# VH-VL binders against q9vpl3: the designs that were tried, part 94

Target 1, 224 residues: q9vpl3
Amino acid sequence: RGKINIQRPKAPHYERARVVAVTQPKYPELPKAKSCFKTRAERTQQQQENPYNEIIAREVRNWLDHSRLVAFFHLSSITADDIFRVRVQLHKQNLHLKSYGSKIIEQAVKNTRYEAIVPLFHSNHCIVFSPDPEKTAALLRIVRRVPQMVLLGGIVEETMLSRNQLVAYAQMPGLHAVQAQLVQTLSQAPGHLIQQLQAHQNSFVQVLDVHAKNQMNEETPKST
Short names: E, the ipSAE of ESMFold2; O, the ipSAE of OpenDDE; V2, 0.75 times the mean of E and O plus 0.25 times the DockQ between their complexes.

## First folded at step 3 (VH-VL)

Design q41 (framework fv_imvotamab_arm2; at its last look DockQ between E and O 0.01; V2 from the best seeds 0.00; counts 0 for: pae E 18.5 > 2, placed apart)
Fold by OpenDDE, look of step 4:
Structure q41 (fold): chain C 224 residues (1-224), chain A 120 residues (1-120), chain B 112 residues (1-112)
Amino acid sequence: as target 1 above (224 residues)
Amino acid sequence: EVQLVQSGAEVKKPGESLKISCKGSGYSFTSYWIGWVRQMPGKGLEWMGIIYPGDSDTRYSPSFQGQVTISADKSITTAYLQWSSLKASDTAMYYCARLEWDYGSYFDYWGQGTLVTVSS
Amino acid sequence: DIVMTQTPLSSPVTLGQPASISCRSSQSLVHSDGNTYLSWLQQRPGQPPRLLIYKISNRFSGVPDRFSGSGAGTDFTLKISRVEAEDVGVYYCMQATQFPYTFGGGTKVEIK
């Protein structure tokens, strides 16, 4: 009676092997906790769109769509009290200071014309909104007193402007002033042209008149 | 100045319909969510829902879903809370409030409240 | 739903003495964006609620400095350094981190 080699059991008959293979409890591979390999970014993306983010993103979008002036600022070590003070000052000028998370901003501007602003929001930031682009100068005046607020850029009349461009814009005379200047310049142009045209004609007439008079004098016999 | 002004007190019978209002002023009405909060007599505050007047997106508390309708008319900067059929249990003070985002989310301005009394 | 539990229910305080109100949430109020959307409201008798504190510790405009908020995660505290007569009312904590927004049960501050 051959010693059953318990260390190397003979492979079961093909049919038995098939049955064993089919009856082996397929333990569901423990879902490799995909969570461990998901980058913080992926985890944050899979975070169920918190209804809250959607709410705030919509608000941001609305501000962007209805503002004619938007300014982006970096905040450097500013206190809550300082922010409050600035906010009050801005509010008096109908300037609205808001702060949103970078993720919210990304969500808000995704697939919109505002996507280019996303890189501005990598650090502590705030946004100032205004329905009035003429308030740009007022905004800059207020912010100059707040060294913790660094202007990064903005949007004026749907045009994205760099920091330098915003500063330049603020220094420009108001649209009305420019228009007035333009009108004045345009109104003067025809007058000058007319004057120049008339000047030549008048000169010509004068020369002819002189010539005519000279001819008349030559025909007057010197009465000796 | 930001103000929310609510409609006056209401006395109704069970089964009647009611629509109360909250008018916002002093700010961009379409840029802020408006919420409704219930306070039963002698009880605490209960969040009912919020509406974004800009596009009328509305979010309800599960407890109030289907029980009330929140709406807004942006043309007159007014939010509404309405019942199709009032119950005695609807007797409460109702507040509207503006939801603000300032390094956080909070109700910064509140209406004066509308008292709704439902009695047979 | 996030349950907000306030303690105590009633806080009788002598004028000029400090008061402290606790608010505990059933889960962390830290949002995915890293912020904690906890606010404190004051409701005086016969008046609508008024915002006192937002984002744990920030005083709203016009709120006296005797009011302060603190806390993190699930435990929050509102402190009144010196209670005044005008401080009588019910105080509520509110979370806005998750829908539905929820309020604490309220703490009644009374003068002894």
Scores: ipSAE 0.109, ipTM 0.652, lowest interface PAE 3.6, mean pLDDT 85
Fold by ESMFold2, look of step 4:
Structure q41 (fold): chain C 224 residues (1-224), chain A 120 residues (1-120), chain B 112 residues (1-112)
Amino acid sequence: as target 1 above (224 residues)
Amino acid sequence: EVQLVQSGAEVKKPGESLKISCKGSGYSFTSYWIGWVRQMPGKGLEWMGIIYPGDSDTRYSPSFQGQVTISADKSITTAYLQWSSLKASDTAMYYCARLEWDYGSYFDYWGQGTLVTVSS
Amino acid sequence: DIVMTQTPLSSPVTLGQPASISCRSSQSLVHSDGNTYLSWLQQRPGQPPRLLIYKISNRFSGVPDRFSGSGAGTDFTLKISRVEAEDVGVYYCMQATQFPYTFGGGTKVEIK
């Protein structure tokens, strides 16, 4: 449903700030496609404004810390109308589409376990955040119709996953469903099946632990 | 860290005006709603209203509409709750809290509270 | 206005035992966007409220996993799998699906 819901707080966050920044007085120019994200030139200027960059970097860190699903995409050229439609579809699934400059991302994740994501932002990109890792399948279904958004990988439950791992995660049955089914089987049979459940859980846990092991391997002291 | 620091306790007489403050730090102040919640002595929580400091969009509970004014000064990252004429029934603890709308609608960080006492 | 009704009003519990708090809304809390904006707050004695659970079942950062939320529509539950001394206080449910935002009346958890 496309109803206007006046009971909900209506304030957009970054999008309203970005629209205001784009509409600041400047010389008359030809009409341009309008996006919820700043142009490349505006992102460069924003990075030179250090206090603004630090505020936005804090927002990125907050999103990373409070999202159980984070997905990174390469973003090709797309009209403002098309990206708006995608954002609306994603928002209906509690999936939040954001874009930030690479320097802002680097500043946000410096000296954190998320530093490994910085190389993903050297090209034009966008990020999708969500509290609901179970929405991974819905995310992939929506972006399948959006060729301008190319999945690079993501973070699920604090574990970094490649593109293929994230797609595989979206297809996996829930761990609780496996546990529930095994409990029913154990009620009918001997304990042989406990070993099989633990083996399946270990395989699933190892996929989710990739981020933690990468952090141990990538953490190095630096001088100066 | 995200912090909401409220102004100190107030002792007032009926009919006086009052403005209490809530200073936010450690986050983008203009990008989150700030709400005010009343807790009368020995009672539960009551939502008074919220403001979005980025554009001053303000929403009031019907119970408090016209009785208080919620405002914000984004240049000093501070939200305010004001009474033009206090009543003895305004004696309560007042909390500010940050509303996370983008991720969901919940109050994630709370101020320490401001005790307002209105008596003769 | 959506009325939020909590039960029990008081829950004395032995340390290490579970506690369960119920919250019922007078109408569905499912927003037109498909989300349910039901959260749980804890207020320890002499302290401000703090967030435990948002959107029914999501634990906020730093909240122990002994706290869990469940429910749908109009009926919601907060469970504490084993109560610790620091869990003493009043627990509130809150809806933010529509204005005015409303709280339950609170459930006081005490150690026997």
Scores: ipSAE 0.000, ipTM 0.408, lowest interface PAE 18.5, mean pLDDT 76
Fold by ESMFold2-Fast, scan of step 3:
Structure q41 (fold): chain C 224 residues (1-224), chain A 120 residues (1-120), chain B 112 residues (1-112)
Amino acid sequence: as target 1 above (224 residues)
Amino acid sequence: EVQLVQSGAEVKKPGESLKISCKGSGYSFTSYWIGWVRQMPGKGLEWMGIIYPGDSDTRYSPSFQGQVTISADKSITTAYLQWSSLKASDTAMYYCARLEWDYGSYFDYWGQGTLVTVSS
Amino acid sequence: DIVMTQTPLSSPVTLGQPASISCRSSQSLVHSDGNTYLSWLQQRPGQPPRLLIYKISNRFSGVPDRFSGSGAGTDFTLKISRVEAEDVGVYYCMQATQFPYTFGGGTKVEIK
């Protein structure tokens, strides 16, 4: 029922289609594996377009825009009470400890020069913000007493720095212009920086394993 | 956050009808399958079936086909499991879970469970 | 239906010791897309199941690294490198390669 095929040579085409349909594997019991609606990426994008997520992402962007110092940390198991004490110590130095979900961070840094940091947030993490890059030394002094927080790297004067570069920056209290020039000199390509940051994360896991095995011989002073 | 919240415990007699619910929040409800799993007292997990709320496409385990009905109301982001006539053998804990299909076909988030007790 | 068989039925273990759970399928779990849709779930007493591992060896978000999965085809293993008190519970393997989805019978991990 319907229009006659004017071109007779097309008859073999329909016969072939029927053979293919008969011989094709049947998946009557499988769910819609190749959905025509929304892929996981599209579903994630819709969730990220939730007004609540946008508000938090905007908050993160505001912190990045107004902070001349941003430091990224791996965060192991820590009590709410202990992290609160650390937050108080940091706040006294105008250092602001924040934690955000990885999807919020991804949304916040999308289309910015900081997109390369997203892989750092696949595990437990936290970020410290400050408008004052001269507080890098104070930050490292405070965090040195908190074994649950391991420095991965950071951003100083809008330049991404590895852990070693950030430590080097902290050890050179000097003229503002000299520090800015040093930051430019220490800058690295995002790919290389991410590899260094991931290596530090892996080193931290190794250090934790060694520390756990050597508990009887090593005692870290409590920082209160 | 992704959350599945199930209705409260039920105590019924054989032959009675029952409909329990699973409310999804924190994600696109119409974009994920929801599965139902039975766990009889002291026993393991049994997959019952799944539904895609976006078009109500429903698939059942052969053991449960015709014994239960799975449905969903996308306007209130809620999936349902219902019996027309309960049997004592339906006494179990019932869980709903979200199926992640695009990346790996696994149940990533689970409801707290609904205990259904059917006795004379 | 694909039958999933878990061994052992129960695994008493001392704290800090490793635990190993085996899962064997009656048919290959390799899907036509080349992936193997085998998952591991943990159920603590009185709690709903929790996803630990998907696609044989991928840890779900928030799952400790002491949990690892391995295997191929029809033979799969879940390992806990150092059992902690919170790991007490029943562990299930699940296949989602073919309908109906099926679970293993479960392995109870308890402290001796």
Scores: ipSAE 0.000, ipTM 0.392, lowest interface PAE 14.7, mean pLDDT 75
ESMFold2 (binder alone), look of step 4: mean pLDDT 94; pTM 0.958

Design q42 (framework fv_anetumab; at its last look DockQ between E and O 0.01; V2 from the best seeds 0.00; counts 0 for: pae O 11.6 > 2, placed apart)
Fold by ESMFold2-Fast, scan of step 3:
Structure q42 (fold): chain C 224 residues (1-224), chain A 120 residues (1-120), chain B 111 residues (1-111)
Amino acid sequence: as target 1 above (224 residues)
Amino acid sequence: QVELVQSGAEVKKPGESLKISCKGSGYSFTSYWIGWVRQAPGKGLEWMGIIYPGDSDTRYSPSFQGQVTISADKSISTAYLQWSSLKASDTAMYYCARLDYGDYEPFDYWGQGTLVTVSS
Amino acid sequence: DIALTQPASVSGSPGQSITISCTGTSSDVGGYNYVSWYQQHPGKAPKLMIYDVSNRPSGVSNRFSGSKSGNTASLTISGLQAEDEADYYCSSYTSSSTLYVFGGGTKLTVL
C-alpha cells in the first residue's frame, strides 16, 4: 500500500496484553546453579521440601479448594499463540487453564482424597479450573477445537469423574436443574395432575376414534 | 437451536442516526462474542467489530473505530450497531454473527442481514 | 482493501475438483492456524464451511477440505456440484492492529 517502515516493530495488540496479564500465573524465580557440584545449601534444600515447589503446591491446593469444576488434559505439542488463544477464550467463560509440573501436583494432592489423579500427570498435561460446574459444556465445546488437548477426566463438586462421565455431565441441563424438575413434578397441584391425566385419556380416545372412523369410512394404510 | 434475528431494512438520509439490532436465542448469549460484518453492494465482507455481552468488552476494526458504536443488552439477548450520523457510503448489508471460539475464530452462526440504504 | 488475496473468479464443471487460494502474510495466514472459509449464495448470509485451516463444522459436506502452506491457505471442493456455485471468502486472525481480516472473495462458477 504505502511505504512500510521496517525499522519499527508492529504495534502490539493492547487487548491481548491485558488478557495475558490476567490469565498468566506469576511464579517466583528459582535460583540457577552454574556447577554440577551442589553446595551444602542446595543439598539441604533437596533433602528438605523445596520452598518453590511448596509455594506452587499451595497455589494448586487453593485452585482445588475454590473450584467446583476441575478438568485434566493431556497436552500435545502446541504453539505459544495457540495455547494463548485457548487461555483467552477459556477466561471469558470463567475457566482458568493452568500448567504445573507432575512433582508439584503430587505434592499438592499427597495425602488428600485427590491422590488418585497423580498418574494422569506423568505425561504432558494441563488443568482447567472453574468455580462454576455449569461451565463444563462450554469447556468441552472450546477444547473440541484443540486437538492437542485430550480430556482425561475431572472433578465436579468434589466428585472424581471419568472422561465419559464428565462428557455426560456436560450434556445434562445441570444436576441441580434435574433435581429441581423432579421436585417441581412431585409438588404439582392436584388440579393440574387431573388435567394431565384427562388429556392423556382424551388423546388415547382420539387415536382410537380416528382408527375406527378410518376402518368404517376409509381403509387405513394397513387394512389391506 | 441457535438463531440470530436482525432488525428490518432501513432507508435513511445522510446525517440521520440509526441503531440496528441482533437478537440471539437458543444459546447462552453472555457466553459468546457477537460480531458485526459489513458488505457494501457488490463488494466483499468487512469485519467491523465484536462485543462480549457478558462484560461488554468491545473490539473494533481500525477502519470502523469511531465511526460506529457496538453495544449489547444482555437482559434481552440483543446486540446493537449504531451510527450517530449516516453517510451515503454506509449503504450496505450488515450481518451479525456469533463467534464459536473466542475472538480469533469463526463466525459459526449468522443473522439474516439488515439492509441499510442511505440516500437523499 | 486490506484484504487477503483471493482470485476474483474460478470455474469448474460438475464432478471436477477445484481449489481456491487465500494468500496473506506471516502476521496472519502464515503465522497462525486460524483460517476460516465462508460460502455465500446471492442474497443470503455467509455460511461457515471450514475453520482452523482444515476443520469442517457439523453438517458441511466432506467434499470441502482446507489446507495451508506457508502464507497461502487453500479451499478444495471435490465432486463439484451446481449448488456449490457461490462466493467464497477466506478469513484469518491477524497479529497486526486488527484482530480479523477477510479475503476479497472468489466467485465460483459451475459449468
Scores: ipSAE 0.030, ipTM 0.531, lowest interface PAE 7.0, mean pLDDT 77
Fold by ESMFold2, look of step 4:
Structure q42 (fold): chain C 224 residues (1-224), chain A 120 residues (1-120), chain B 111 residues (1-111)
Amino acid sequence: as target 1 above (224 residues)
Amino acid sequence: QVELVQSGAEVKKPGESLKISCKGSGYSFTSYWIGWVRQAPGKGLEWMGIIYPGDSDTRYSPSFQGQVTISADKSISTAYLQWSSLKASDTAMYYCARLDYGDYEPFDYWGQGTLVTVSS
Amino acid sequence: DIALTQPASVSGSPGQSITISCTGTSSDVGGYNYVSWYQQHPGKAPKLMIYDVSNRPSGVSNRFSGSKSGNTASLTISGLQAEDEADYYCSSYTSSSTLYVFGGGTKLTVL
């Protein structure tokens, strides 16, 4: 078994096409129209509110509340086959690769301590969630061979960590209790500093995005 | 620290079944791939297949597909290689080896080997 | 089945440098940077010496280095010592259904 069902000869091979097809024909909580004068398609413009944003934002809040490890990545251009391979390898380590729109992330973290992460989602991104903070080293080992995923930072035991702090956390060999105390010690300084660093993080993410695109701006093979 | 300990040498007749083992210790057994590598007497190394014990995802070299079964019991941190009907050509040294988190990683730790002799 | 091409043997004098080649195709050595090298002394299990073309695991002497050009990877041993006498195998990830392929092995003799 050289590969998992990455290639489908009969179906669209990119994630966006599958998502559009699933979403387009059916909404899970379509409003029940009381008026027979409107069709669902012709009158959708009258609904300026998208209730699915809150449902998805609730899912993001649930992941954040129940994950002891959350890692944020900038995502450069990557083939569907490559991202699927990465998702499978991560899943084997109880690491769950997700992507959400920036508006949904903003809604999910509004009025929480994590509101500072919103600028990280202005560009292409992905998030890895896990209940197992000890899997941080496994995460970094898996993605080291995926230059399209650039680590921005993360959350460990409800404490926001920079990229360097997360890498340092992953290198610690110690007991889980010692690691938890260290994360707690690191969190005691950065509360107000997070707001002051948001502009620097946004600038750094933008520079990394340009750098990653320049590195990916090679002539790709003709056959894909 | 990381150790792979294999079962002892086996002497068998053609047609007999056999199951040899590889016990991993010093690491999270379910988080790493385990592979099997064959070395016939005086010959080179041949990749046989790998298993991920966490979910039993198993992959075989085409040369060994259908010839052997690779399995694992994660409750006792042990991987297995088994034959339903041995052939004289199965006489070889068999190594288990660990991969890192990806199925494309090198074999970073090796067992001591299990010599299987199949003769009439 | 599929094997990478290595010379059957190489030799060198103590203190010299030698290079062992490993030639594959664009589907393995040429297409990926997942080339590894293993040392095997008689009667012992193989030992990982080089991974990812050129990286050394901790505990491996810096006399061992690896490189790649096109479809050919190379293991270089500098400052050759008597204990370097062993069989050496390259391996590579492949895009085929085998996932892995080994070279045929090279016997290194220290004169």
Scores: ipSAE 0.039, ipTM 0.558, lowest interface PAE 7.5, mean pLDDT 77
Fold by OpenDDE, look of step 4:
Structure q42 (fold): chain C 224 residues (1-224), chain A 120 residues (1-120), chain B 111 residues (1-111)
Amino acid sequence: as target 1 above (224 residues)
Amino acid sequence: QVELVQSGAEVKKPGESLKISCKGSGYSFTSYWIGWVRQAPGKGLEWMGIIYPGDSDTRYSPSFQGQVTISADKSISTAYLQWSSLKASDTAMYYCARLDYGDYEPFDYWGQGTLVTVSS
Amino acid sequence: DIALTQPASVSGSPGQSITISCTGTSSDVGGYNYVSWYQQHPGKAPKLMIYDVSNRPSGVSNRFSGSKSGNTASLTISGLQAEDEADYYCSSYTSSSTLYVFGGGTKLTVL
C-alpha cells in the first residue's frame, strides 16, 4: 500500500480536479482591510462608477477658488488615528484636509488655471485648503509632526509654490510685520537726515568757535 | 463584509451598572474609530464619543463626559459602553458605528442598536 | 456650540424632488465642509447616505445628492419613492470640544 505522500498529493484525476475546482468555495476575498484611505485602485474604481463625479469636481473647484492657501501632500502609510488627529488639529486652525482621486482632480481643474497641479496627483494624496494664507506657518508646524504627510507644494495667493518656496513663505514675516518694518524704516529716514544735517552744522559751529577763540587769544597783549 | 453586532436589549433599574458591547468584524478593528450614538425614544441622534481600539484613545462629547465610559478590547474586536449608575434618562437606543475618517465621513457602518430601558 | 438646524418635517409625492436643509450656527465656515447625511427607517439603524457634503457611498442610490451653500447644507432626493420615507439626519465635524454633532432630524413623508 504505497505511502500516501500527504505533503505532495498527486494531482487528482482530471475529472476530480474539475469537481474540486468548481466546488472550491470561492471564499470572498477577505475584504482587504480598507485602510482609512481607499487605495488608489479602489478610489479609481469608485470614481468610475460614481455618476456624481462632476459634482465632486465642482466641489474641488470651489475649494480651489475660495482658498488662498492650498497645500498638496503625499500620504505614506498613514493610519486612521493619525489622519484623525491631523484633521482635528488642522481644523482648529481653519485648515481643511481633503482627499480626492486623481481623476476627480483632473476633471476639476481641466481648462482652468489650476491644471498644472495634475501631475502632483500620482499616488495617495491629500490637499489642505485655507482661506487664510497666514496659516501657512501653522500648517507646516502641524504637518511636521506627521512624517506620513510629505509636502509636495502649494498655492498661495494664486501663485504656485514649490515645497521649498512654501517653506520659505511660511518663514516670512506677515504682511503687517513687513509693512510695519517699512513704515519704521521710512520714519527713520528723515530722522537720520536731520541728524546728519545737524551734525554738519554743529561741526561747523565748533570750528567757528575754535577759530574765534584763537583770534581772541592772539589779541590779548602779553602784559609784560 | 463589515459588520457591527451589538449586545442584546437591557432592562435595568436606576442605580445599577451596565456594560453593553459592540463587536466588529470584516475589517481591521484596530484601524478604525468606533463611536457610540444615543437615541432617546422618539428623539434624534446624539453623538456620545469615539474610541480608537488600536491605542484606546477615547474622546467624549462634553454632554457625556464623565457620564459614561467607552472602552475597547482589541483582542476580541469589541467596543464597550458602560454606566456606573444608570438613570431613568438613560433609557434609549444605543448605536455603535465605525468612523471612516479617510476619504469618508464618520459612521459608515452601524450596529443594529441596543435598547436600554431603565425603569424603576 | 455648533448646532445644526433641520426642518422637522418635509413631504413630497412619488416622483417629485425634495430638499432637506441643514443650517449651521457656527461662524466657522470651514466646519461645515464635513457634512454627512444619514437615513433612518423606523426601528432601524441609521445609514450613511452622503458624506463630505456631496459624496455618495457605494450602494446608495444616485437619487440622493448633497450640496452646500454658505452655512446651509442640503440633501436632495430626486424621484421620490415610498421607500424614501424615513428620518434624515445631517451631521458635521465641530471645532469645539465636541467632535461631531447631529442635526435634529427631518421626517420625510411620501405622500
Scores: ipSAE 0.000, ipTM 0.467, lowest interface PAE 11.6, mean pLDDT 81
ESMFold2 (binder alone), look of step 4: mean pLDDT 91; pTM 0.928

Design q43 (framework fv_anetumab)
Fold by ESMFold2-Fast, scan of step 3:
Structure q43 (fold): chain C 224 residues (1-224), chain A 120 residues (1-120), chain B 111 residues (1-111)
Amino acid sequence: as target 1 above (224 residues)
Amino acid sequence: QVELVQSGAEVKKPGESLKISCKGSGYSFTSYWIGWVRQAPGKGLEWMGIIYPGDSDTRYSPSFQGQVTISADKSISTAYLQWSSLKASDTAMYYCARLEWDYESYFDYWGQGTLVTVSS
Amino acid sequence: DIALTQPASVSGSPGQSITISCTGTSSDVGGYNYVSWYQQHPGKAPKLMIYDVSNRPSGVSNRFSGSKSGNTASLTISGLQAEDEADYYCSSYTSSSTLYVFGGGTKLTVL
């Protein structure tokens, strides 16, 4: 027996179902008065900044600041059971699926380097966070089986990437993988080595071109 | 209710071709991998391969790569396992089973099995 | 061929508990929490009993439990019943030679 202290998060030991449950968005709700009607003053007050939005926005900023991989998705109609299964598969790879209202996202990224993402959240959306950018390939493999989730773009190592750039990044070998391939090709025919090196050069050029295009794209929306 | 229904038992001669089927119902057929598992008489389960009907992505066990062909027809929610030329060693019970998610998951629903007997 | 190691047979009496082991390597059982267990009665298709090491599907008795220590996963059946008499197979995702691998199977006899 015991009570769970929800105000002091620590490095937790979770049951699988409990871990999945805590990844679901949970918002503090403003207590509702039992008033039958609202005055003009009360309607005006309802349009003021909701203090609970700032608390959740701070949570979103913390996820953005502590995640080296952030992926943005359009989310079509999906059942609670189906999204739960998606969350379970993602969690196995240290990928955390979160959903927040557009107003909360706007508050979270206002006056930050991430402000350019705001237009992505004017429709139904969800976000996947991870401290590990190497999980981009695993993320895309999992989401490939979820037609309701459509990749819009993301952030890898603080760099904004479009959908195509994220796909290219996922196919790009890491430093250790590049070294491993070089060692393997050194034991093969010379033509094979040339082909492997050219493939990596082409991938790097594509990533750089995509990055350059993304930088122009990030600047263009601000200019227009 | 999720159900996988397999075609009936087959008796063939060595060298003949064969195509057996597995029809899925009660779920989105194009959203789940279908796997094929072989069980030789008196032996254990042996994984052959899987297919994702949504895009026809197919993965084979190294032991069965090039020995069989796995395919699917989305329009009738049916997966297939095919041999171009049967051998006596292909005599076995063949099960189709649905993977709960991607290939790191588990088989949550199984077909009833198709017995294939190859003899002269 | 390449398979997870299970004892060929295990036996117990009604009401007792038995444990079936499933031993692999760090590239399958030891490296991941993707171990499942299947029960097969003679002439029937396999039935999922345990997934992801220790989870039970809806409809599976709580007498069945799973665990893992290092490269060995275990299926424990408590309060043995006559209907538990069957073949039991473990399986796991693998990163080494194949995508997926089964154990050799264990025949449980309830005496």
Scores: ipSAE 0.013, ipTM 0.455, lowest interface PAE 8.3, mean pLDDT 76

